# Ledger of designs, part 10: VH-VL binders against C2 domain-containing protein 3 (C2CD3)

Target 1, 169 residues: C2 domain-containing protein 3 (C2CD3), of Homo sapiens (Human) (q4ac94r1171to1339)
Amino acid sequence: SSGLLDVGLRYRRSPRTAEGVLAARTVSISVQIIRACGLQAAAKALAEREPALQFSATVGVNASVTTHLSFLPQGEQRRTHPVACSFCPEFSHHVEFTCNLVTQHCSGEACFLAELLEFAEVIFAVYHENTKSASDIISIESCKEYLLGVVKVPTKELLIKRSGITGWY

## First folded at step 20 (VH-VL)

Design z6 (from y6 with heavy chain A54V)
Fold by ESMFold2, look of step 20:
Structure z6 (fold): chain C 169 residues (1-169), chain A 121 residues (1-121), chain B 111 residues (1-111)
Amino acid sequence: as target 1 above (169 residues)
Amino acid sequence: QVQLVQSGGGLVQPGGSLRLSCAASGFTFDNYWMSWVRQAPGKGLEWVSGINSVGDTHYGDSVKGRFTISRDNAKNTVYLQLNSLRAEDTAMYYCAKGSWRYLYSGYFDYWGQGTLVTVSS
Amino acid sequence: DIQLTQSPSSVSVSVGERVTIDCKSSQSVLYNSNNYLNWYQQKPGQAPQLLIYYASTRESGVPDRFSGSGSGTDFTLTISSLQAEDAAVYYCQQWYSTPYTFGQGTKLEIK
């Protein structure tokens, strides 16, 4: 209600030939990060505890989105380019996550991609990046991003909808 | 400068409860994965729990269902609630900060000083 | 869960010598070009300290005599030209998936 993210998910490729349950075929889960809106409310709420954001909460944020597919290694995150000074940025960004149709489960047992998608989700985190990243002397981490919000989209509908999932979240 | 200051350890009886705290400073706490790692006396390291910037929680098998991790971003503090304690839970408990500032990090660049939890009759 | 097995369990070496510590994972921790394996040093009475992440990337402030190598399931920490202050227990750790796990540790003593 306060902020929304317009995204799309789809299965990109099918194996031409598959033999046995342990086939070494790969497919892509395509993620489209199209746009966001309503970011001012999130920015104002954050500015109440982060005075450095007060100007951006008034005039516009420099938004970027990171995305992660929940069953891939957690360091495999992808990021859009930032869109400057907007509360309704257009990203038009496309990401592909390479997945095996059959993979070795953490327990050592084989696992079909369909089993992973049943409970998986694509996670989107929306950040504001300030323009003074090189001058951040206050923190050893040199952090210049502020989390505005997170959206989680379940992937189970990909098992049913061949055309994919799209919409505002 | 990054600081992780821990508190809340002590001696408890089996079946008891204890709450550990880790107060953070010197970084944008809200953005980081925080974890607890423990070390039984004379033993190796065991990852106990982690919590991401939006409150999603993860647990090691040995503590799942008994321990609860939480965070209070307004206080820059991560907590570990230890319930149904067993003698095997006796350990030094470390608070650790993830190095990657987005949703997740699995490598820990800064560690607290440790707090000892002793579970015995 | 992903199990990590280190070898040797203990080693005693002289200053200036080269030391290798192996870590074997029960399953691959590689995705594309990234190996989700770290190395930590823990000196007596201290908290662990990060040495290496992504199998081979040295953390800031870590001397260049520490290096990591390997891929998939087999990893090695190498300390070239050992110094007296390197006496510690060394742990590998995976972050490919939760629960994150550590190797059992390798105790490095100075003769």
Scores: ipSAE 0.294, ipTM 0.726, lowest interface PAE 4.3, mean pLDDT 82
Fold by OpenDDE, last read:
Structure z6 (fold): chain C 169 residues (1-169), chain A 121 residues (1-121), chain B 111 residues (1-111)
Amino acid sequence: as target 1 above (169 residues)
Amino acid sequence: QVQLVQSGGGLVQPGGSLRLSCAASGFTFDNYWMSWVRQAPGKGLEWVSGINSVGDTHYGDSVKGRFTISRDNAKNTVYLQLNSLRAEDTAMYYCAKGSWRYLYSGYFDYWGQGTLVTVSS
Amino acid sequence: DIQLTQSPSSVSVSVGERVTIDCKSSQSVLYNSNNYLNWYQQKPGQAPQLLIYYASTRESGVPDRFSGSGSGTDFTLTISSLQAEDAAVYYCQQWYSTPYTFGQGTKLEIK
């Protein structure tokens, strides 16, 4: 969809843990979600089929970002806090994903993290939370959120760039 | 109230095609991971396919290249296109809702009533 | 693919008795303290019903007599006091990775 997301990815070594042989050798992938821009076009497009979004499409969306690493279990997702009433939300959000240097994600066989990173991607999904649905305090899951856009950043450059990956996507 | 109402299915010859539908209501459909799970007569459960809120699709190995999962958010409906059907595809097919609103959710809190697909000469 | 093996395949138990069903995975489904293992109950002629997710969290509306335990590769579903309505087939299911897979099922009958 329309809009851009400013993000940063860094590869960081983590100290050994006592949880096991495989868990003892871990690294962290640091994900920085800085800001987004140009979300109004996406909101307007949604408002064409959802009249309840007409107001938000005019004054600003309540944006949050869900992040997932493609080679990690699908349940390993992180979400930013929502930034209210903005088409250019400033998130300034930092999250780390712990990764094993050796994993069995390669069709059940052991493979190195480097092999995974060569073909992996970080997925960023930007959502708008409708303020009208926020009144449903009884069930947070009943709140209506709408997908504004998706960004996928390849992780292969983490293998060669010490400074990591940064930029607008 | 969350509801999943299935339609389609029936009897088809080997090599034939069917399209299954699952109409959802009672939740924000377009935000949820949706899956198809099948059960051969007298057998266990087998995950067939899944589609998330961003349109990414996943398939079991037994159906790759033959089945296609899709969704129409405007209709709150998930579909399963069954092509090149084989006798071993005979099963009750269930649509299932992922529990989480974002991207993926691998535990299914609501299920459709099931649709029987019979592949026979 | 991750294979799940349940034991026993079938069991007959009297009302009021304790029942345990085991599920073993071919590889660990543990990540970051989360076990990607669920349990379902399926009664005859019905769709499966979610009982437990993340190995030990009970789904809303599920009776307290149902509980899940285990971590890594070994998991157990426990019914503390079996009721007549608990006659069903029970399945474990992993979602650590795609394709998602189920155990072969355990048929629980009331003696």
Scores: ipSAE 0.833, ipTM 0.921, lowest interface PAE 0.6, mean pLDDT 92
Fold by ESMFold2, fold request of step 27:
Structure z6 (fold): chain C 169 residues (1-169), chain A 121 residues (1-121), chain B 111 residues (1-111)
Amino acid sequence: as target 1 above (169 residues)
Amino acid sequence: QVQLVQSGGGLVQPGGSLRLSCAASGFTFDNYWMSWVRQAPGKGLEWVSGINSVGDTHYGDSVKGRFTISRDNAKNTVYLQLNSLRAEDTAMYYCAKGSWRYLYSGYFDYWGQGTLVTVSS
Amino acid sequence: DIQLTQSPSSVSVSVGERVTIDCKSSQSVLYNSNNYLNWYQQKPGQAPQLLIYYASTRESGVPDRFSGSGSGTDFTLTISSLQAEDAAVYYCQQWYSTPYTFGQGTKLEIK
């Protein structure tokens, strides 16, 4: 009832070194943020508590998506550009998170990527970016953004499925 | 312009409870990570808890299981519920705003003026 | 958890002198060319204030006599030409992973 987000997660081997040298120790977790649908219900719920959203809840939201792989540093979140005035936006956005197959700490601790993926998730947060009115020229600050929904996709299936994970969430 | 107004501190007995509040203004509260950082008398800073824009919560090891962070976006307020208080929890508690929007932020660009919590018999 | 160790623990210097404060991390806080290490200043009776983020980027409004350097596990805050108002405790802080941690602090006093 709250809307859906069409995403894909894939495990990519690290780029191979030229000249047939040792296998690379890095991989990428490829995240595709394809599209969303059914955002009007969330927009209407927000508009009941926020008068500034009443028009957007009727005609369309300016949706964007932030995403983060749960075991990476918090500053490594990524964001799509907004798609204007739609309840079914097409993002067609691709993000890669570079990961080491073995992670090591200065304290001597080591951890395989597979162990991290057992518990990890990719988090998607969908926002509406409210546009400034044409008459509000003095306000140069960024537009306010409103959370429409959150999707969390566990990564553990990447350990099993060669082709990755795709679908609506 | 950015303001963080704290309340809810005081004197409490060991094993008791308090709720701290931090009311925010001057920025789009809903979009930002909020944290609590404490400082025991004469000691350094200790990160206590954080909550991101989507409601995910994080805790320091010394308070996990006893403290609960929450936010009320309609009131632009972040809360810290302190349960099962110990003498070691005596500190000045600061509310801090994360600098990046959305899911996470670790550097704190604005701080409240602090609220003293004293745990004593 | 990531431990941060500052040195010196305290220093007493005169106005106009240069001060260097070190911060050592128990593991690297570098990812994708970003060092997740900040510096804060806390004056007596006040809340902390952000000085430096991403190891070397000065926060808006911070005087250019404050500079940060280092990468990976070893970081340095430098205060050139010290002023009387710089008397404070200085903390490094990592935000590479939760739980976030601070160094134990370095107290800077004016002689």
Scores: ipSAE 0.344, ipTM 0.744, lowest interface PAE 3.9, mean pLDDT 83
Fold by OpenDDE, look of step 20:
Structure z6 (fold): chain C 169 residues (1-169), chain A 121 residues (1-121), chain B 111 residues (1-111)
Amino acid sequence: as target 1 above (169 residues)
Amino acid sequence: QVQLVQSGGGLVQPGGSLRLSCAASGFTFDNYWMSWVRQAPGKGLEWVSGINSVGDTHYGDSVKGRFTISRDNAKNTVYLQLNSLRAEDTAMYYCAKGSWRYLYSGYFDYWGQGTLVTVSS
Amino acid sequence: DIQLTQSPSSVSVSVGERVTIDCKSSQSVLYNSNNYLNWYQQKPGQAPQLLIYYASTRESGVPDRFSGSGSGTDFTLTISSLQAEDAAVYYCQQWYSTPYTFGQGTKLEIK
C-alpha cells in the first residue's frame, strides 16, 4: 500500500441538549477526510497481482475511505462516498464520532476519554471499487473492493493540540 | 452461496504445532473480517482470534503469543498457526466470517464445519 | 474483558411452549443506539448458527418464533412456540470490543 491521505482530526465538546446530563457527558471527535494522492502507485502495485485492476491503474481508481476510532465499538466505522476515476481524489468529507467522556472499562473501573485517546488511533482505509467486478452485483457482498492503503493516526496529539491534528499521512 | 471449508488439525503432543486453514468462497473474502472460534469438548464457545481487511490481528488472552492468525487473499484463505500447544487447547476450531465488509464485523453469519485439534501426550 | 452470563444454564420445555433465555453483560454493549449483542444456535454436532444480531434483528432465514430483546446489559432471546427442531445450545455474544466473548450457553431440551 502507498499514497498519502490528507485528514483533519478535532476534539469538540457536544452541545448540551434537553437531555442535559447525558449530552454533557459526551464529546465529538470530528474527522475530515480531505483528499488523497499517489493512489496510482498503489493501484499499479495491486495490478501486478490482480489483472482486473490493470485498467483502473492506468486511467484512475474509484476511491472511498473508511474511518474507525480504535476505542469505539467495531462496526461504527464510516465510509466516504466514492470519488470516481482519480488518483488524487478530493473527498471533502466530514464525519463526527460521539464519544463518552467516561466509559466503563472491562475491569469495571471508570476510564476517562483522555486515557483512551492516549493510546488510541484513527484508522483510515482507502479502497478502490472495481466497477467491472460489479457485474455480478447480486448483493453488496459481491462487489469487490481493493485496499489501496491504510493510515493510522495516533489520537494522543488531540490531548495536546487544541487546534487538532491536520496533515498528510 | 458462502462456503467456508476447513482443513488441518489432528492429534499433537503438548508443545507441538499445527496449522489450520479455512478456504472461503461465495463472497469478496479480502473485504471481510475473519475469525477463529473454538469449543472444548462439552464446553462453550471461545473467540480465539480475528483478522480484518487491513491485516490487523486480534487475539484472545489465552492464546496471545502462541497463536497467529493470517490471511492469503489471493487464495481466499485464512490460517491459524497454533504453536506451543497445551492440553487446554484441545477443541473444535471453527472458522467464522464477519457479516459486514471493511475493518471489523463481530457477528458471524457463516461458519466452517470445524476442525478438531487434540493435544495429548 | 466483557463477561456474558446466561440464565438458565439448561431448560427443558414442551413443544409449543414459550422459552426465554437471558444474557447479562458485565458492562453495557450499547453504543449509538446499537446493541452489539448477538445470539447463536448450535445443534449437536454442528457449527453455531447466527439467529439474532444487534440484539433484536433476526437473521435471514430464521423463523419468526425467534426474537431478541433488551438493551445495554440485559438481553433476552425468546422462542414464542418451541418446536422439536429447536433443541440446541444457545449462546449470546458481544462484539462491543475485543476480545469478543460468548455466554456460557443455555442448553434447551425438548420434553
Scores: ipSAE 0.751, ipTM 0.908, lowest interface PAE 0.7, mean pLDDT 91

Design z6 (from y6 with heavy chain A54V)
Fold by OpenDDE, fold request of step 27:
Structure z6 (fold): chain C 169 residues (1-169), chain A 121 residues (1-121), chain B 111 residues (1-111)
Amino acid sequence: as target 1 above (169 residues)
Amino acid sequence: QVQLVQSGGGLVQPGGSLRLSCAASGFTFDNYWMSWVRQAPGKGLEWVSGINSVGDTHYGDSVKGRFTISRDNAKNTVYLQLNSLRAEDTAMYYCAKGSWRYLYSGYFDYWGQGTLVTVSS
Amino acid sequence: DIQLTQSPSSVSVSVGERVTIDCKSSQSVLYNSNNYLNWYQQKPGQAPQLLIYYASTRESGVPDRFSGSGSGTDFTLTISSLQAEDAAVYYCQQWYSTPYTFGQGTKLEIK
């Protein structure tokens, strides 16, 4: 696997007021997925094992990024729209995850968000969508996707950097 | 169409090892969260381990350090290496498919037929 | 770990009657309006089968008589009119956090 993903993470207070007291107990983790580069090498490597990717490895991949915060339920994933036919896709995607300032540890004990963030990470998985493998147009899951790469960004720095975390990974 | 076919169980002595296999078909295997769930005789279900599409692994506390989950996407197969087996590991082991194809899915829409692992002297 | 406690542990009910099985979690499994709780049915000698996911969404192919309700820590599986083929052990399961955990199971027998 090769390539880089340009991402940004910001820790900010939640502007949510709809939940009253609960709103005051929440913050947002802002995730920006800006762009990727160097995806051709990854595609070529995959194409060696998957002949169906030979064309895409030459002309460009249909890349999307799935993101997940390690301390949130695994079902809380966000996916970018796919960027078609590019080895340097620009996603310009922004998503926010609402986080409780105080949550319960798996043991049932209270845990502060800061404690979670110290050991947490944001996972970015970059996939190529092979439209040729689509067997059913009514289901996006019918399309075969190939993992091009994965990026894991530690969230620890969010505790000390007010400006957030930005860069290529 | 989705099918999970298991193999590799059997009788083993305490301290022994087994390797379970679960061959998947009928879906894009490499994109899905796969898990192992076991059930001791006459007991309930216990989640054992899971592996996502990026190769991240998760384990139940009772098996950490002893069991290893892995996958071979080329063979559409998920494995469970059982080392340092104990009597309490005796169970029917099921492989289970996560319903969601991106990273994680904790509800299992398809299950293997089960493989019996018996740890006894 | 998140503990799930089902009640009752066993129940015997006549065909046609309403059955409710409760599942209580040691902590909330609710996040962003999603309840990370599922229900499974396991018939004797078979692998479990998914009935309900996200607390209230019925899996495809599951009869309408099965329904899930609840939020946060308290959940209920309801069979509106019990059928003979519904004799099984039912499990709730959370995937809010790893390790995933199951309730101890509720054995449903037909009178």
Scores: ipSAE 0.824, ipTM 0.922, lowest interface PAE 0.6, mean pLDDT 92
Fold by ESMFold2, fold request of step 27:
Structure z6 (fold): chain C 169 residues (1-169), chain A 121 residues (1-121), chain B 111 residues (1-111)
Amino acid sequence: as target 1 above (169 residues)
Amino acid sequence: QVQLVQSGGGLVQPGGSLRLSCAASGFTFDNYWMSWVRQAPGKGLEWVSGINSVGDTHYGDSVKGRFTISRDNAKNTVYLQLNSLRAEDTAMYYCAKGSWRYLYSGYFDYWGQGTLVTVSS
Amino acid sequence: DIQLTQSPSSVSVSVGERVTIDCKSSQSVLYNSNNYLNWYQQKPGQAPQLLIYYASTRESGVPDRFSGSGSGTDFTLTISSLQAEDAAVYYCQQWYSTPYTFGQGTKLEIK
């Protein structure tokens, strides 16, 4: 792997509710977006075909990360604040995805979510927003965002690992 | 001005193939979900396929295995390859842009003019 | 797959009247506070146009007489004080999960 993102995933079951609220049981998938590295290489590779990136590839990118848990509604993507002018941004960003049970089974709440987690993934897309200083922005009315890289982390390991998943991807 | 210009439709016999294209302008094409939606003559709308900014593809049940969506970000163009065409695939095919940037957006703020595909012998 | 059922199938009303169009989903399209339900208008010979997204948010340029309401499985498009240019077919659409689906449409005619 290229080691583009340092991320962590953690599964947390909701406490059992009082009798009678079975259909509204909740579970959380905690996602940590810690930092990235190697973004200059990605920016330089893109600059070979995107002349607008040549300045950013030499001085730093304005990186942000968009993330989504694959079985949730598509509009539930989340995004970090951008980190300006860096090839090794520190995001230190925390996201929680709340998941409900949709089918009640006699085996317990985690059984249906476990079926989803077996094939699901958390996707992370790293973007650069090609913007300039306030004076440059006034001269250029619009800016473009460029995809620097994509990381997909399978969630199936959450079914096995008590402490979750962490590392470089 | 956001503009979606479609081409590639026409008449084809059952079992044949066509490729539809949709050329985009006026927005950062690379960052948006693109979809195809079809409408059989006198009928309602049916979502056919979608592709996100990172190339993940999705399909409606009636077209899985026969249709392939793709995108060429260098040309700001989304394609729909229609294979193994049947009479029930006869429809106006619309290209549609998702309204939210990045990975996914399922509501469509801009639509192409439509391209008619007619499948008959 | 999530099925959307609209009612009525068609309606004929006079200018100035209030019209309601219902959309019922086979399962909830609500995640936390967001309802993944949109409304589109399609005039004869034209592509559809977005009216309402997230159940109740009006798209830019859409007249105030259009409003959306509802949550979970039951949604309503309301046109207050109908105008002649509102003659069209109206569709609800969910984007909670793929495959995205549309309602069967409601044809609105001016009598």
Scores: ipSAE 0.491, ipTM 0.785, lowest interface PAE 2.3, mean pLDDT 83
Fold by ESMFold2, look of step 24:
Structure z6 (fold): chain C 169 residues (1-169), chain A 121 residues (1-121), chain B 111 residues (1-111)
Amino acid sequence: as target 1 above (169 residues)
Amino acid sequence: QVQLVQSGGGLVQPGGSLRLSCAASGFTFDNYWMSWVRQAPGKGLEWVSGINSVGDTHYGDSVKGRFTISRDNAKNTVYLQLNSLRAEDTAMYYCAKGSWRYLYSGYFDYWGQGTLVTVSS
Amino acid sequence: DIQLTQSPSSVSVSVGERVTIDCKSSQSVLYNSNNYLNWYQQKPGQAPQLLIYYASTRESGVPDRFSGSGSGTDFTLTISSLQAEDAAVYYCQQWYSTPYTFGQGTKLEIK
């Protein structure tokens, strides 16, 4: 498909306390956002409907990526800093999502993290950002942000893969 | 100025179908999550369905499999197709705009005027 | 699904008095110090209107007499000096996870 994102997902143990006791009820899902490629095709396709993207579609986009774990609240997405003027940006960005091993419902029944991961996804959204310098502040023109693409990576393989999930999506 | 103008309500028999429309203006419709929330006469609010800017759909348990949310970005319009209607689907249906762009709803900051759906034999 | 229970179901108060409305969640709606709970006001014959998001943040244009508090599972909406125009039904709503859910509502009447 147009545009690819190189990412990694890993299951990480929670940090131990100062007394060496592992926090038994939490783990972390580590998400690495490594790089992207092929963003010119995405930018050109969007520029057909968005004239403001014509220049960036020819010279390079200011790409940034958000990431969100599908069963966590939507407000807990994380974002990279933009990488200026590139169709193949390197982000080298790391984020951790802390998750409870067990979540109980109103009925009192437990819901294990493994059950959530079976059907969950890590969702990545790639944006082009109009990043303004300090001199642009005197202009009343609005900053613009454009969605270039969305990538969804199923988490179910974390249940069986020791080294996690890596690759291009 | 954000406006959500609803249409398509009416009287329908059990088992029937109806399509609700919500026409948006005053914001970049394509970029926002849209939801439907209903209120039975004399009852509280119930979230029914939502759709994000890329077409991912979400449904409340009571309507899943019977209702379909969709959007037409060229017309700045969100739709709710109501199928296999039951008496308990009788309600005022509101469309609502999410406050956040693209994938996520945020909180519902603007609401339409409501469209009454009555399911009666 | 996350269930929200409001109390009281209704209350009748005089202008100028203080009113509190409670909302209890069946599960915590707290993550990373953010409470995913909103409050809406619905005046008679009108659509709902957002008052409070993230448990305690007022939407723009909402008077200072409205405040939200609480965390985790227990939340409160407070109207510090009731006005006649505040007669409405008040709903809490969680947006922690889909399906989004509302409390059953609290009807506030003016004596």
Scores: ipSAE 0.599, ipTM 0.820, lowest interface PAE 1.9, mean pLDDT 85
Fold by OpenDDE, last read:
Structure z6 (fold): chain C 169 residues (1-169), chain A 121 residues (1-121), chain B 111 residues (1-111)
Amino acid sequence: as target 1 above (169 residues)
Amino acid sequence: QVQLVQSGGGLVQPGGSLRLSCAASGFTFDNYWMSWVRQAPGKGLEWVSGINSVGDTHYGDSVKGRFTISRDNAKNTVYLQLNSLRAEDTAMYYCAKGSWRYLYSGYFDYWGQGTLVTVSS
Amino acid sequence: DIQLTQSPSSVSVSVGERVTIDCKSSQSVLYNSNNYLNWYQQKPGQAPQLLIYYASTRESGVPDRFSGSGSGTDFTLTISSLQAEDAAVYYCQQWYSTPYTFGQGTKLEIK
């Protein structure tokens, strides 16, 4: 809805010792989630429809970021730890996604990672966790989370920039 | 405690339109991936459409351009707008809940009771 | 689209017997040690019910006699000791990529 997210994407070879020859067929995409800003505006906008957010929209949100690469299975998601009571949370979070250099189309035809990256994107969803809605510590799914914003970063520049992609989105 | 209650559907002429609704309760609806799955009479299951917590939509090829999935988080309801209906769209339509709360969950732990859509002249 | 083919299409088995249903995918649904393959049971006149997810994890409330195995492209649903109430159609389903797809179903009848 609102705000900015500072992120970094890097393409690197990451051989795995345990995988032997398979390691040569994989690379790693490193995702850095550094910080966010402007989350108060997003929280206030939501608070107009959700009275439960009135307090958080004033004092600070408990922000976390969920990340997904569009060319990977949808179940391959990573989530940061929440940063409590801040409109400008500093996550300093680093995660790596292992990617095959060669994948298969639905037809069984081989597809190179470069072909996927040309049209792919990294999706970042920023959520606020309302701690007052937590019914039981053992039931995480009972806690209400509110979407503050979504960022989608195209991956095509990873094909030409050795330094990767960095910036505010 | 989780419930999915469906409404809408019925008999419609080819080329007609219908709107299906699925009202959810017992969980934080707006955080979950929701889908529609249909089953033609005497046939198997076919995934039709899905919508995640950020509003991204996905469709099966057979319904692209004709069907539209949407959600109203204030009402805890997911919708399926069926336009340009064809005879082959005749089916029982099920609303299905993704199992976990984030962007995607492709296994469905709860299902609605189903709504019959019949397209016939 | 990823195609799932189940075998057999139908089977009749006596109570107490072991039943196996196979599901073969047109491409691997394995990634990062996770198999994006689920199993559902659908009894007559009812909505489908989740049995197994991630190929081998049993859903809460599902009897222990149901189990899932396999990896990559070949998967199996096993009922160790068939009960009368297990008469149903069983479906495998992948969510490795959209569109999600189902197998054609296996009709299990009780002798």
Scores: ipSAE 0.833, ipTM 0.925, lowest interface PAE 0.6, mean pLDDT 92

